# Designs tried in a protein design chat: VH-VL binders against q0aze0. Part 59

Target 1, 268 residues: q0aze0
Amino acid sequence: MKIILVNNRFKENTEKKAQEIAGQLSALNVEVIIDNGLDEPYAGTVDFIMVLGGDGTMLRAARRYGQRAIPVLGVNMGTVGFLSNIEINELAEYLPLILREEYSLEARMMLEVAVFQQQSLLTRVFCLNELLLRSNSPRMLSFALEISGQKLEPYRGDGLIVSTTTGSTAYSLSAGGPIADPQLDAFIVTPVASHIINKRPLVVSPEREISLHLLEEREAIIGIDGQIKMDFGAENRVLIKRAPHPLLMVNLKAKPFFTSIDRSLQRQ

## First folded at step 2 (VH-VL)

Design xd4 (framework fv_ixekizumab)
Fold by OpenDDE, second read of step 3:
Structure xd4 (fold): chain C 268 residues (1-268), chain A 123 residues (1-123), chain B 112 residues (1-112)
Amino acid sequence: as target 1 above (268 residues)
Amino acid sequence: QVQLVQSGAEVKKPGSSVKVSCKASGYSFTSYYIHWVRQAPGQGLEWMGVINPSYGSTDYNQRFKGRVTITADESTSTAYMELSSLRSEDTAVYYCARVPGYSEGLFYYMDVWGQGTLVTVSS
Amino acid sequence: DIVMTQTPLSLSVTPGQPASISCRSSQSLVYSSGNTYLHWYLQKPGQSPQLLIYKVSNRDSGVPDRFSGSGSGTDFTLKISRVEAEDVGVYYCMQGTHWPLTFGQGTKLEIK
């Protein structure tokens, strides 16, 4: 068995723990690769990914490895979030199950985000939470939203979020989006500070495609999962689709989503 | 043109603090790490710490025992390094440097350096 | 911390002649991914350090092809095929595999 341990090198406690866990796994004849964000994603075949940290680390891991259809386990290390399945102090207990592959998987839809400069592809990424388009100035943006070729009325506001159901409890929620069942596949389109009072979020079928572009010469920013930023101008367009593969999240311990929402949100 | 422009030379008393700035231009500030490295007169290079400007997350050389604080202001594309409890041994030129690999986890080498800031600690 | 040892600490070279600098690490610089994070910098007199070689053997943009890097594990070498006047300065190796980052002592290159 080969396992990638994903941690955050900027968090010393996760580094230390990753080393400890690596030692333990090695003693069990498990091949271990540590990914602390310093190096490129490991390109070789692996059987399991263990994410040590919080939601941010999970999002990074998802972007780096999610397209490879590898089981991903979130191990919380004292943070509040929605993407971890077990606590670090529980790892020893569940390690035998992991090694025997006795766990269930929960498929979480990801976004495929493609950013273009005219007709040229600038970048394509898969992400677990959301794509954000926001103004890079004190002025509101004017932008066009198209859904499966249907042109909606132009949007005016600070920005727009296109989120997965997983991401519904992230920035989309702060912007007034609905909380979605993570077992549901859907896009959530949430306006950010629209000039139209009571502009409602849209829940969109995962079978559809979403396109965004600016209607005026302004500077904007594309954000992905709140971690990646890219300049976005009038010559750019973004196309959002359902990723061809979901993130396979390991479920070792039952975590009732709806009963935990209030507790989790109150502590964030 | 990609460049890092640092604040001017500083003269400080022992026990005081110094804060050096590093203004980035010519590239997306939040797409690269900022590292800090110092060089005592006639000596080699010593790594101090790093910041992810997008997250604000930092890591430091433990040899400084918590005296170093690195921050970043996205609105001004400026990174800061503050060194407290200054000693004569802290007299050095301090450099900021850009490091690729923020978004997708590329490896750390310093491809662009600031011009350096001389900090002199004397009684 | 990883100790980086450069040899020699100084060398004087006649223009047009080759130069070689060695860098040895106290531990292997091969990361779990298989990559090796050993880099070389040049600090010219009165200037900031500048990147020459990254990841053992890759020249940075604008670096002449007379510069080359090689090595593996714990032993690395920077070579200059034909030294020029503009190559005068202090050369540093740096490892990025292990935390914290560490530099060699530096090698001062002078022209005879």
Scores: ipSAE 0.029, ipTM 0.518, lowest interface PAE 5.5, mean pLDDT 90
Fold by ESMFold2-Fast, scan of step 2:
Structure xd4 (fold): chain C 268 residues (1-268), chain A 123 residues (1-123), chain B 112 residues (1-112)
Amino acid sequence: as target 1 above (268 residues)
Amino acid sequence: QVQLVQSGAEVKKPGSSVKVSCKASGYSFTSYYIHWVRQAPGQGLEWMGVINPSYGSTDYNQRFKGRVTITADESTSTAYMELSSLRSEDTAVYYCARVPGYSEGLFYYMDVWGQGTLVTVSS
Amino acid sequence: DIVMTQTPLSLSVTPGQPASISCRSSQSLVYSSGNTYLHWYLQKPGQSPQLLIYKVSNRDSGVPDRFSGSGSGTDFTLKISRVEAEDVGVYYCMQGTHWPLTFGQGTKLEIK
């Protein structure tokens, strides 16, 4: 069995803990690859991915490995998170179940984001939560939104979010988007501070393609899962579609989504 | 196009601190790591440290014994390297350089370098 | 720390002749991914270093095809098939596999 341990090189104690866990797994005849984010993703075949850290580390793991249809387990390292399933001090208890494949999988849709300059592809990335288009100055943007070739009336405002259902509780929620069951597949399109009263969040089929471009020369940014930022100008276009494969999240113990989000909202 | 522009030369007294800036333009600042490398007169290159501007996370060469601090200001697309408790041996040209591979630092090569900042430490 | 050793420390070459610079690491530079993070830089007099070769053998954009890199494990070579006057400077190898990042001591290339 071969497992990738994903951690953050720059977080004190996570590198040390990753080495400890790698040693424990090696003693059980498990081959371990450590991915601390500073190298290219491991290209070989693996059986399981274990993410050591908070939600940010899971988002990075999803971007790097989510398209490979490999089980991914989030292990919380003390920072409160919603994408982890177990705590680090529970790992020894659950390890036999991992090795026997005695767990369920929850499929979470992902976005495929392609950024172009004219006809040339500049980059293609996958993400678990959302793409954010936003102004990089106090000036609002004017931009065009197309859904499956249908051109909507121009948007004016601070930006737009295109989110997965998993991302519905992240930045889309802060911008006024709906809370969605993460087991559903859908795009959620949420305007950021739109000046048009009738611009509401849209929930659209995951089979649709979404296209964005600026209508005026402005300083703007494309953000991916709050982790990657790219400059975006009038010469650029972004195309968003459903990624070919969902992220396969390991479920070793029940985490009640609806009661968790309800409690979070009551305390805001 | 893609450019890193550093602050001008400085002359400092032993025991003082210096803060060198590195202004990025022509690319998404938070999508690349920024490394700092120095070169004493007539000597080779020495790696000092790195910052991931997206998270503010850093790693340093322990040779500088906690004297080096690297920071980044996303709003101005500027990275900074501050070196404290200066000694005459710190006289060097200090360079910033970017690493392609987005915020994760997927590649370890430095493809674009600043012009360098000469820091002279003398009494 | 990984020690990077370059040979020779200096060389003089007649224009049009080949040049070869060696770089040896104290430990293997193969990362767990299978990639080797060995890179070559050129620093021309009074200028910043510039990238020539990354990951052993890949030429950076705009670098002439007379430059080539090769090697594996701990032994690496930078070759210039036909040296031109613009190639004068100090060449550095750098490893990115192990922290901290380390450079070779440099090889000074001069024209005869």
Scores: ipSAE 0.000, ipTM 0.440, lowest interface PAE 12.7, mean pLDDT 85

Design xd5 (framework fv_ixekizumab)
Fold by ESMFold2-Fast, scan of step 2:
Structure xd5 (fold): chain C 268 residues (1-268), chain A 123 residues (1-123), chain B 112 residues (1-112)
Amino acid sequence: as target 1 above (268 residues)
Amino acid sequence: QVQLVQSGAEVKKPGSSVKVSCKASGYSFTSYYIHWVRQAPGQGLEWMGVINPSYGSTDYNQRFKGRVTITADESTSTAYMELSSLRSEDTAVYYCARDQITEVRGYPYFDYWGQGTLVTVSS
Amino acid sequence: DIVMTQTPLSLSVTPGQPASISCRSSQSLVYSSGNTYLHWYLQKPGQSPQLLIYKVSNRDSGVPDRFSGSGSGTDFTLKISRVEAEDVGVYYCMQGTHWPLTFGQGTKLEIK
């Protein structure tokens, strides 16, 4: 069995804990690869991915490994987020179940984002929460939104979010988007600070393609899961579609989504 | 405008400690690592260590481990490097430098540097 | 620790002539991902170092196109197609592939 331990080298205690866990797993004849987030993804085949950290570390793991159809377990080392399933102090209890493959999997859709310059593909990335197009200056953007070839009226505002259902509680929520059941597959298209027309969030079939480009030369960026930023100008186009594979999240204990989000929204 | 402003020059006795500051402005302090690099007079650059200001996590060059401590204060956007048990060989200009926290870059490189702080160790 | 060796240690160039600086590492700088974390810095007299080239060949913003980087594995080159007076200083290569981060000993560029 080969396991990737994903942590952040500079997160409190995570690298030391990853080394301790790696030693314990190696003693059980498990091969361990440590991914501290500072380098590119491990290219080899693995059987399981264990993420040590909070939601941010889980988002990074999903972008790196989510398309490989490998079980991914979120292990929190402090504050429990939406994407972790167990806490670090529970790992010893659940480790035998992990090694015997006695767990269920929950599929979470992902986005495939392709960025073009003129006719050339510049990059392709995957994400679990959202793509954000926003102005990188005080000036509003003017941009075109197309959904499966249907051209909408030009948008004028600070930006746009294209989110998965998992991302519905992230930036999309802050911009006025709906809370979505993460078991649904759908795009949520949420405007950011519309200044010209009254524009509503859209819930769109995951089989559709979404295209964005600027209508005026402006300083803009696209953001992926709030962690990757790329410059975006009038010569660029972005194409968004459902990723080929969902992230397979390991479920070792029940985490009721709706009561969790309800309690989170009640706290300041 | 990105700026890293370091504290002024210091003269220290052998065996004492020095604490150099690096105040960041013009960017999100917690979105970049802060590294410390020193340069002895007429010599090359030597990496000392790094801090992630978001978590306070550090990593040090083993050559300085036990003598160097790097800290950061998010409320003032200031990083600090403290070097103890000073020797004459520690006379150098000490630089802070930033490195963007991003998975796509891999290992660090330094896009902006502080102006440097001369630390002289003499009896 | 990875040893970074620069050659030459100093060079004097008449304005408009090309310059070339070599950097060799004691071990491969190709990371497991396939990327190579080799970077170049310039330290002008009395100033802090400034980034020129990152990841072998990527020019930092504002760096003139007369600067170019190339190489692979353990052997890297920084080229200046036409040296100008503002290019005077010490050039350093740095590897970011292995911890601790290490620099070359520096190459001093002077105008004749």
Scores: ipSAE 0.000, ipTM 0.420, lowest interface PAE 13.4, mean pLDDT 85
Fold by OpenDDE, second read of step 3:
Structure xd5 (fold): chain C 268 residues (1-268), chain A 123 residues (1-123), chain B 112 residues (1-112)
Amino acid sequence: as target 1 above (268 residues)
Amino acid sequence: QVQLVQSGAEVKKPGSSVKVSCKASGYSFTSYYIHWVRQAPGQGLEWMGVINPSYGSTDYNQRFKGRVTITADESTSTAYMELSSLRSEDTAVYYCARDQITEVRGYPYFDYWGQGTLVTVSS
Amino acid sequence: DIVMTQTPLSLSVTPGQPASISCRSSQSLVYSSGNTYLHWYLQKPGQSPQLLIYKVSNRDSGVPDRFSGSGSGTDFTLKISRVEAEDVGVYYCMQGTHWPLTFGQGTKLEIK
């Protein structure tokens, strides 16, 4: 068995723990690769990904490895989040199950985000939480939203979020979006500070495609999972679809999502 | 250290195809776009296309769109450029170059280049 | 496509003297965000191109401070305050604001 341990290089505690875990796994004849976010990923095949840290680390791991259809386990290390399955102190207990591949998988829909300049593709990425379009100036944006070819009335405001159900408890929530069941596949389209009072979020079928472009020459940015950003202007267009493959999240321990929402949200 | 090592020189006949490889090392292969640029003898630089090694997404210069195919193999950290229907005008040194972009960043500039691969097309 | 025009196409400079290369684009290279994606490369004889300046005026790592870039909109300049023997080669400007990416014709710098 080969396992990638993903940690956050900026958090020494996670790095130290990764090394410790690596040692333990090695003692069990498991090959271990540590990915702390440096520019040296393991390109070979692996059987399992263990993410040590919080939601941010999971998001990075999802972007890096999600397309490879590898089971991904979130191991919380004292942070608040929604993407970890077990606590670090529980790892020893569940390690035998991991090694025997006795766990359930939960498929989480990801976004496929394609950014264009006119007809040229600038980038295509998969992400677990959301795509954000936001003004990069004090002025509101005017932008067009199309859903499966249906042109909605132009949006005016600071921006727009297109989120997965997984991402519903992330930035979308802060912007007034609904909390969605992570087991549901759907897009959540949440306006960011719309000039229209009480502009309602949309829940959109994962079978549909979402297109965004600016209607005016304005300074804007797009953000991916709150970690990656790029300039976005009038010459750009973004197309959002359901990713062809979901992230396979490992369920070793039952987590009651709805009963833990209040606790988790209060800590954020 | 970051390195892009390309395959050796090629001599091809008109109408044939050539596939040049570019092996990357010293960095996360899937984190950076790879571009291909060619330079005819005594001429300037011409951009051919780009690939995102993470997902295989590509974009091509329209002048080459029908003849150029760019691919990437994550397992070997190698990018490929295949040019078909070769003509004498395709005689050039072909370069792979790394884009200073990680996932979504912006518009490109090239911080590392391969050593170049001479492709000679002659009857 | 964006046409990049460099002037002069060749330059012979006495060591220690300054050099200046102009690059003009057929359209503005200012992006909506205000960023300008104009870059300069040097290709030394028998070598691959190497990055000198990115985004108009930023020197790449290891590039001597005798190199400087300036300009805006459609007009850009690369300056070498004191040319050295190691500066011999062909200089290219490149725009990264519009697709497809395009380069200038190149400016060959020689030492007198």
Scores: ipSAE 0.019, ipTM 0.467, lowest interface PAE 7.4, mean pLDDT 90

Design xd6 (framework fv_ixekizumab)
Fold by ESMFold2-Fast, scan of step 2:
Structure xd6 (fold): chain C 268 residues (1-268), chain A 123 residues (1-123), chain B 112 residues (1-112)
Amino acid sequence: as target 1 above (268 residues)
Amino acid sequence: QVQLVQSGAEVKKPGSSVKVSCKASGYSFTSYYIHWVRQAPGQGLEWMGVINPSYGSTDYNQRFKGRVTITADESTSTAYMELSSLRSEDTAVYYCARSGFYDYVEGSYLDYWGQGTLVTVSS
Amino acid sequence: DIVMTQTPLSLSVTPGQPASISCRSSQSLVYSSGNTYLHWYLQKPGQSPQLLIYKVSNRDSGVPDRFSGSGSGTDFTLKISRVEAEDVGVYYCMQGTHWPLTFGQGTKLEIK
């Protein structure tokens, strides 16, 4: 069996804990590849991905490995979040189930984001939460939104979020978007500080293609899962669609989404 | 690696229907569109339609609307093109071909083609 | 429908000599994105068409650098700097900007 162990080397003590876990897995005849985020994603075949950390580490793992249709388990090592399934102190209890492949999988949709510069594909990335288009200056953006060939009236404001249902509790929530059941597949399109008071979040089919481009020369950026930032200008266009594969999240214990979100909202 | 393999040649009578298959391998079937293009003997290429295998959505050349139906079966990674009310003018080699999602369907280019299926319509 | 017109319809070239094929569209092929969806295909005798050039000037993987595409708007050219025996076949331009997808009539390239 071969497992990728994803961790955040910039968190104190996480590297040491990852090495300890890798040693324990090796003692059980499991081959372990450690991904600290510093190198290219591991290119070989693996059977399982174990993510040690919080939601941020899971988002990175999803971008790197989510399209490979490999089971991904989130193991929390500190701050509670929405994307982990078990706590680090529970790993020993659940490890036999992991090695026997005795678990269920939950599919979570992902976005495929293609950014063009003029006539050329600049980059293609996948993400679990959202794409954010935002102004990088005090000036408002004026931009075009097209959904499956349908051109909407221009947007004016600080930006726009295109989110998965998993991302509904992330930046989209802060911008006024709805909370969505992550078992549903949909794009959530949420304006950021729109000057048009009647612009509302849209919930659209995940089979639609969404494109965005600037209508005026402005300084803007696009953000991916709050972790990747790219300059975005009038010569750029972004195309967003549902990624070919969902992230396959491992369920070893029940984690009730609605009671978790309810408690989280009361604490803010 | 990427391969589109089509069903074998068919001989049909006028007024009948034909269903040609195109089995995809070597890539994620639902991540690319499948188009159908035909070529009459000694003639040029004519686009018939396209399917998005992930959703099942189709679009057809108006010339064939009402006679052509394109479908896809994700479980077998196979696309199908059925043409009804066959005429002698429908005698042609029928090709399936793949296009990527990064270019819009209207702007797509066909990067891999099947080997073709000869359909002969004669009485 | 957009009409694609190729000239010449046939040409015969001595090996090592250049060849040029023109393609004209009845309307502009610039899409709303700014991209121009004009592509070139080669069909060798007894074979399926194969992609040579996509989006005016981009060579497909494995296509020799003796093939080049150029043009804008409604007027496009495919050039072969030195024709080789394996280049024989029928060349088609295709527009992908508007539906239905349409092809030129084809240009048959023969060697003398």
Scores: ipSAE 0.000, ipTM 0.382, lowest interface PAE 17.5, mean pLDDT 85
Fold by OpenDDE, second read of step 3:
Structure xd6 (fold): chain C 268 residues (1-268), chain A 123 residues (1-123), chain B 112 residues (1-112)
Amino acid sequence: as target 1 above (268 residues)
Amino acid sequence: QVQLVQSGAEVKKPGSSVKVSCKASGYSFTSYYIHWVRQAPGQGLEWMGVINPSYGSTDYNQRFKGRVTITADESTSTAYMELSSLRSEDTAVYYCARSGFYDYVEGSYLDYWGQGTLVTVSS
Amino acid sequence: DIVMTQTPLSLSVTPGQPASISCRSSQSLVYSSGNTYLHWYLQKPGQSPQLLIYKVSNRDSGVPDRFSGSGSGTDFTLKISRVEAEDVGVYYCMQGTHWPLTFGQGTKLEIK
């Protein structure tokens, strides 16, 4: 068995824990690759991914490895979030199950985000939570939203979020989006401070494609999962699709989503 | 064009603090790490620390024993390095430098450097 | 910390002649992914360091092909096939595999 341990190198506690766990796994004749974000994603085949930390680390891991259809376990290390399945102090207890591959998987839809400069592809990423388009100035943006070729009325506001159902409890929620069942595949399109009062978010079929571009010469920013940011201008366009593969999240411990929402949100 | 422009030279007394700025332009500020490296006169390079401007995470060289603080202001695309409890041995040129994220940018080596900021610590 | 040892610390080269700088690390610089994070920088007189070679053997943009990097594990070499006047400065190797990042002592290259 080969396992990738994903941690945040900027968090000393996760680094230390990754080393410790790596030692334990090695002692059990498990091959371990540590990914602390310094190096490129491991290109070799692996059987399992452990994410040590919070939701941020999980999002990074999802971007790096999500398209490879590898089971990903979130191991929380004292943070608040929705993407961890077990606590770090529980890992020893569940390790035998992991090694025997006795766990269930939950498929979570990811976004495929492609950013273009005219006809040229600038970047293509897969992300678990959301794409954010926002103004880089105090002025509102004017941008076009197209869904499967259908042009909506131009949007005016601070920005727009296109989120997965997993991301519904992230920035989309703060912007007034609905809480979605993570077992549902859908896009959530949430306006950010629209000039239209009570502009409603859209729930869109995962079979559709979403396109965004600016309608005026303004400076904007694209954000991905709150961790990646890039400049976005009038010559750019974004195409958002359902990723071809979902993130396979490991379920070692039952975590009822709806009964935990209030508790989790109150702690944020 | 990628540029890292640092603040001007500083003269400081022992025991005081200095804060050097590094203004980034020509690229997405939050898409790259900012590192700080110093060089004492006639000496080699010493890595001090790094920040991820996306969420403010930092890591430091433990040799500085908590005297260094690195921050970043996204609104101004500026990174800062503050060194406290200054000593004569802290006299050096301080550089900021950029490295990429492997999440979406290839390479994490220091590809662009600031022009350097001389900090002189003297009584 | 990883100790980076460069040899020689200084060299004087006649223009058109080759130069070679060695860099040795106290530990392997091969990361778990298989990549090796050994880089070379040049600091010309009165200037900031500039990247020459990244990840052992990759030339940065604008770097002439007379520069080449090689090595593996703990032993690395920077070679200049034909030294030119513009190559004068201090060369540093840096490892990025282990934290903290560490540099060699530097190798001062002068023209005879």
Scores: ipSAE 0.005, ipTM 0.469, lowest interface PAE 11.5, mean pLDDT 90

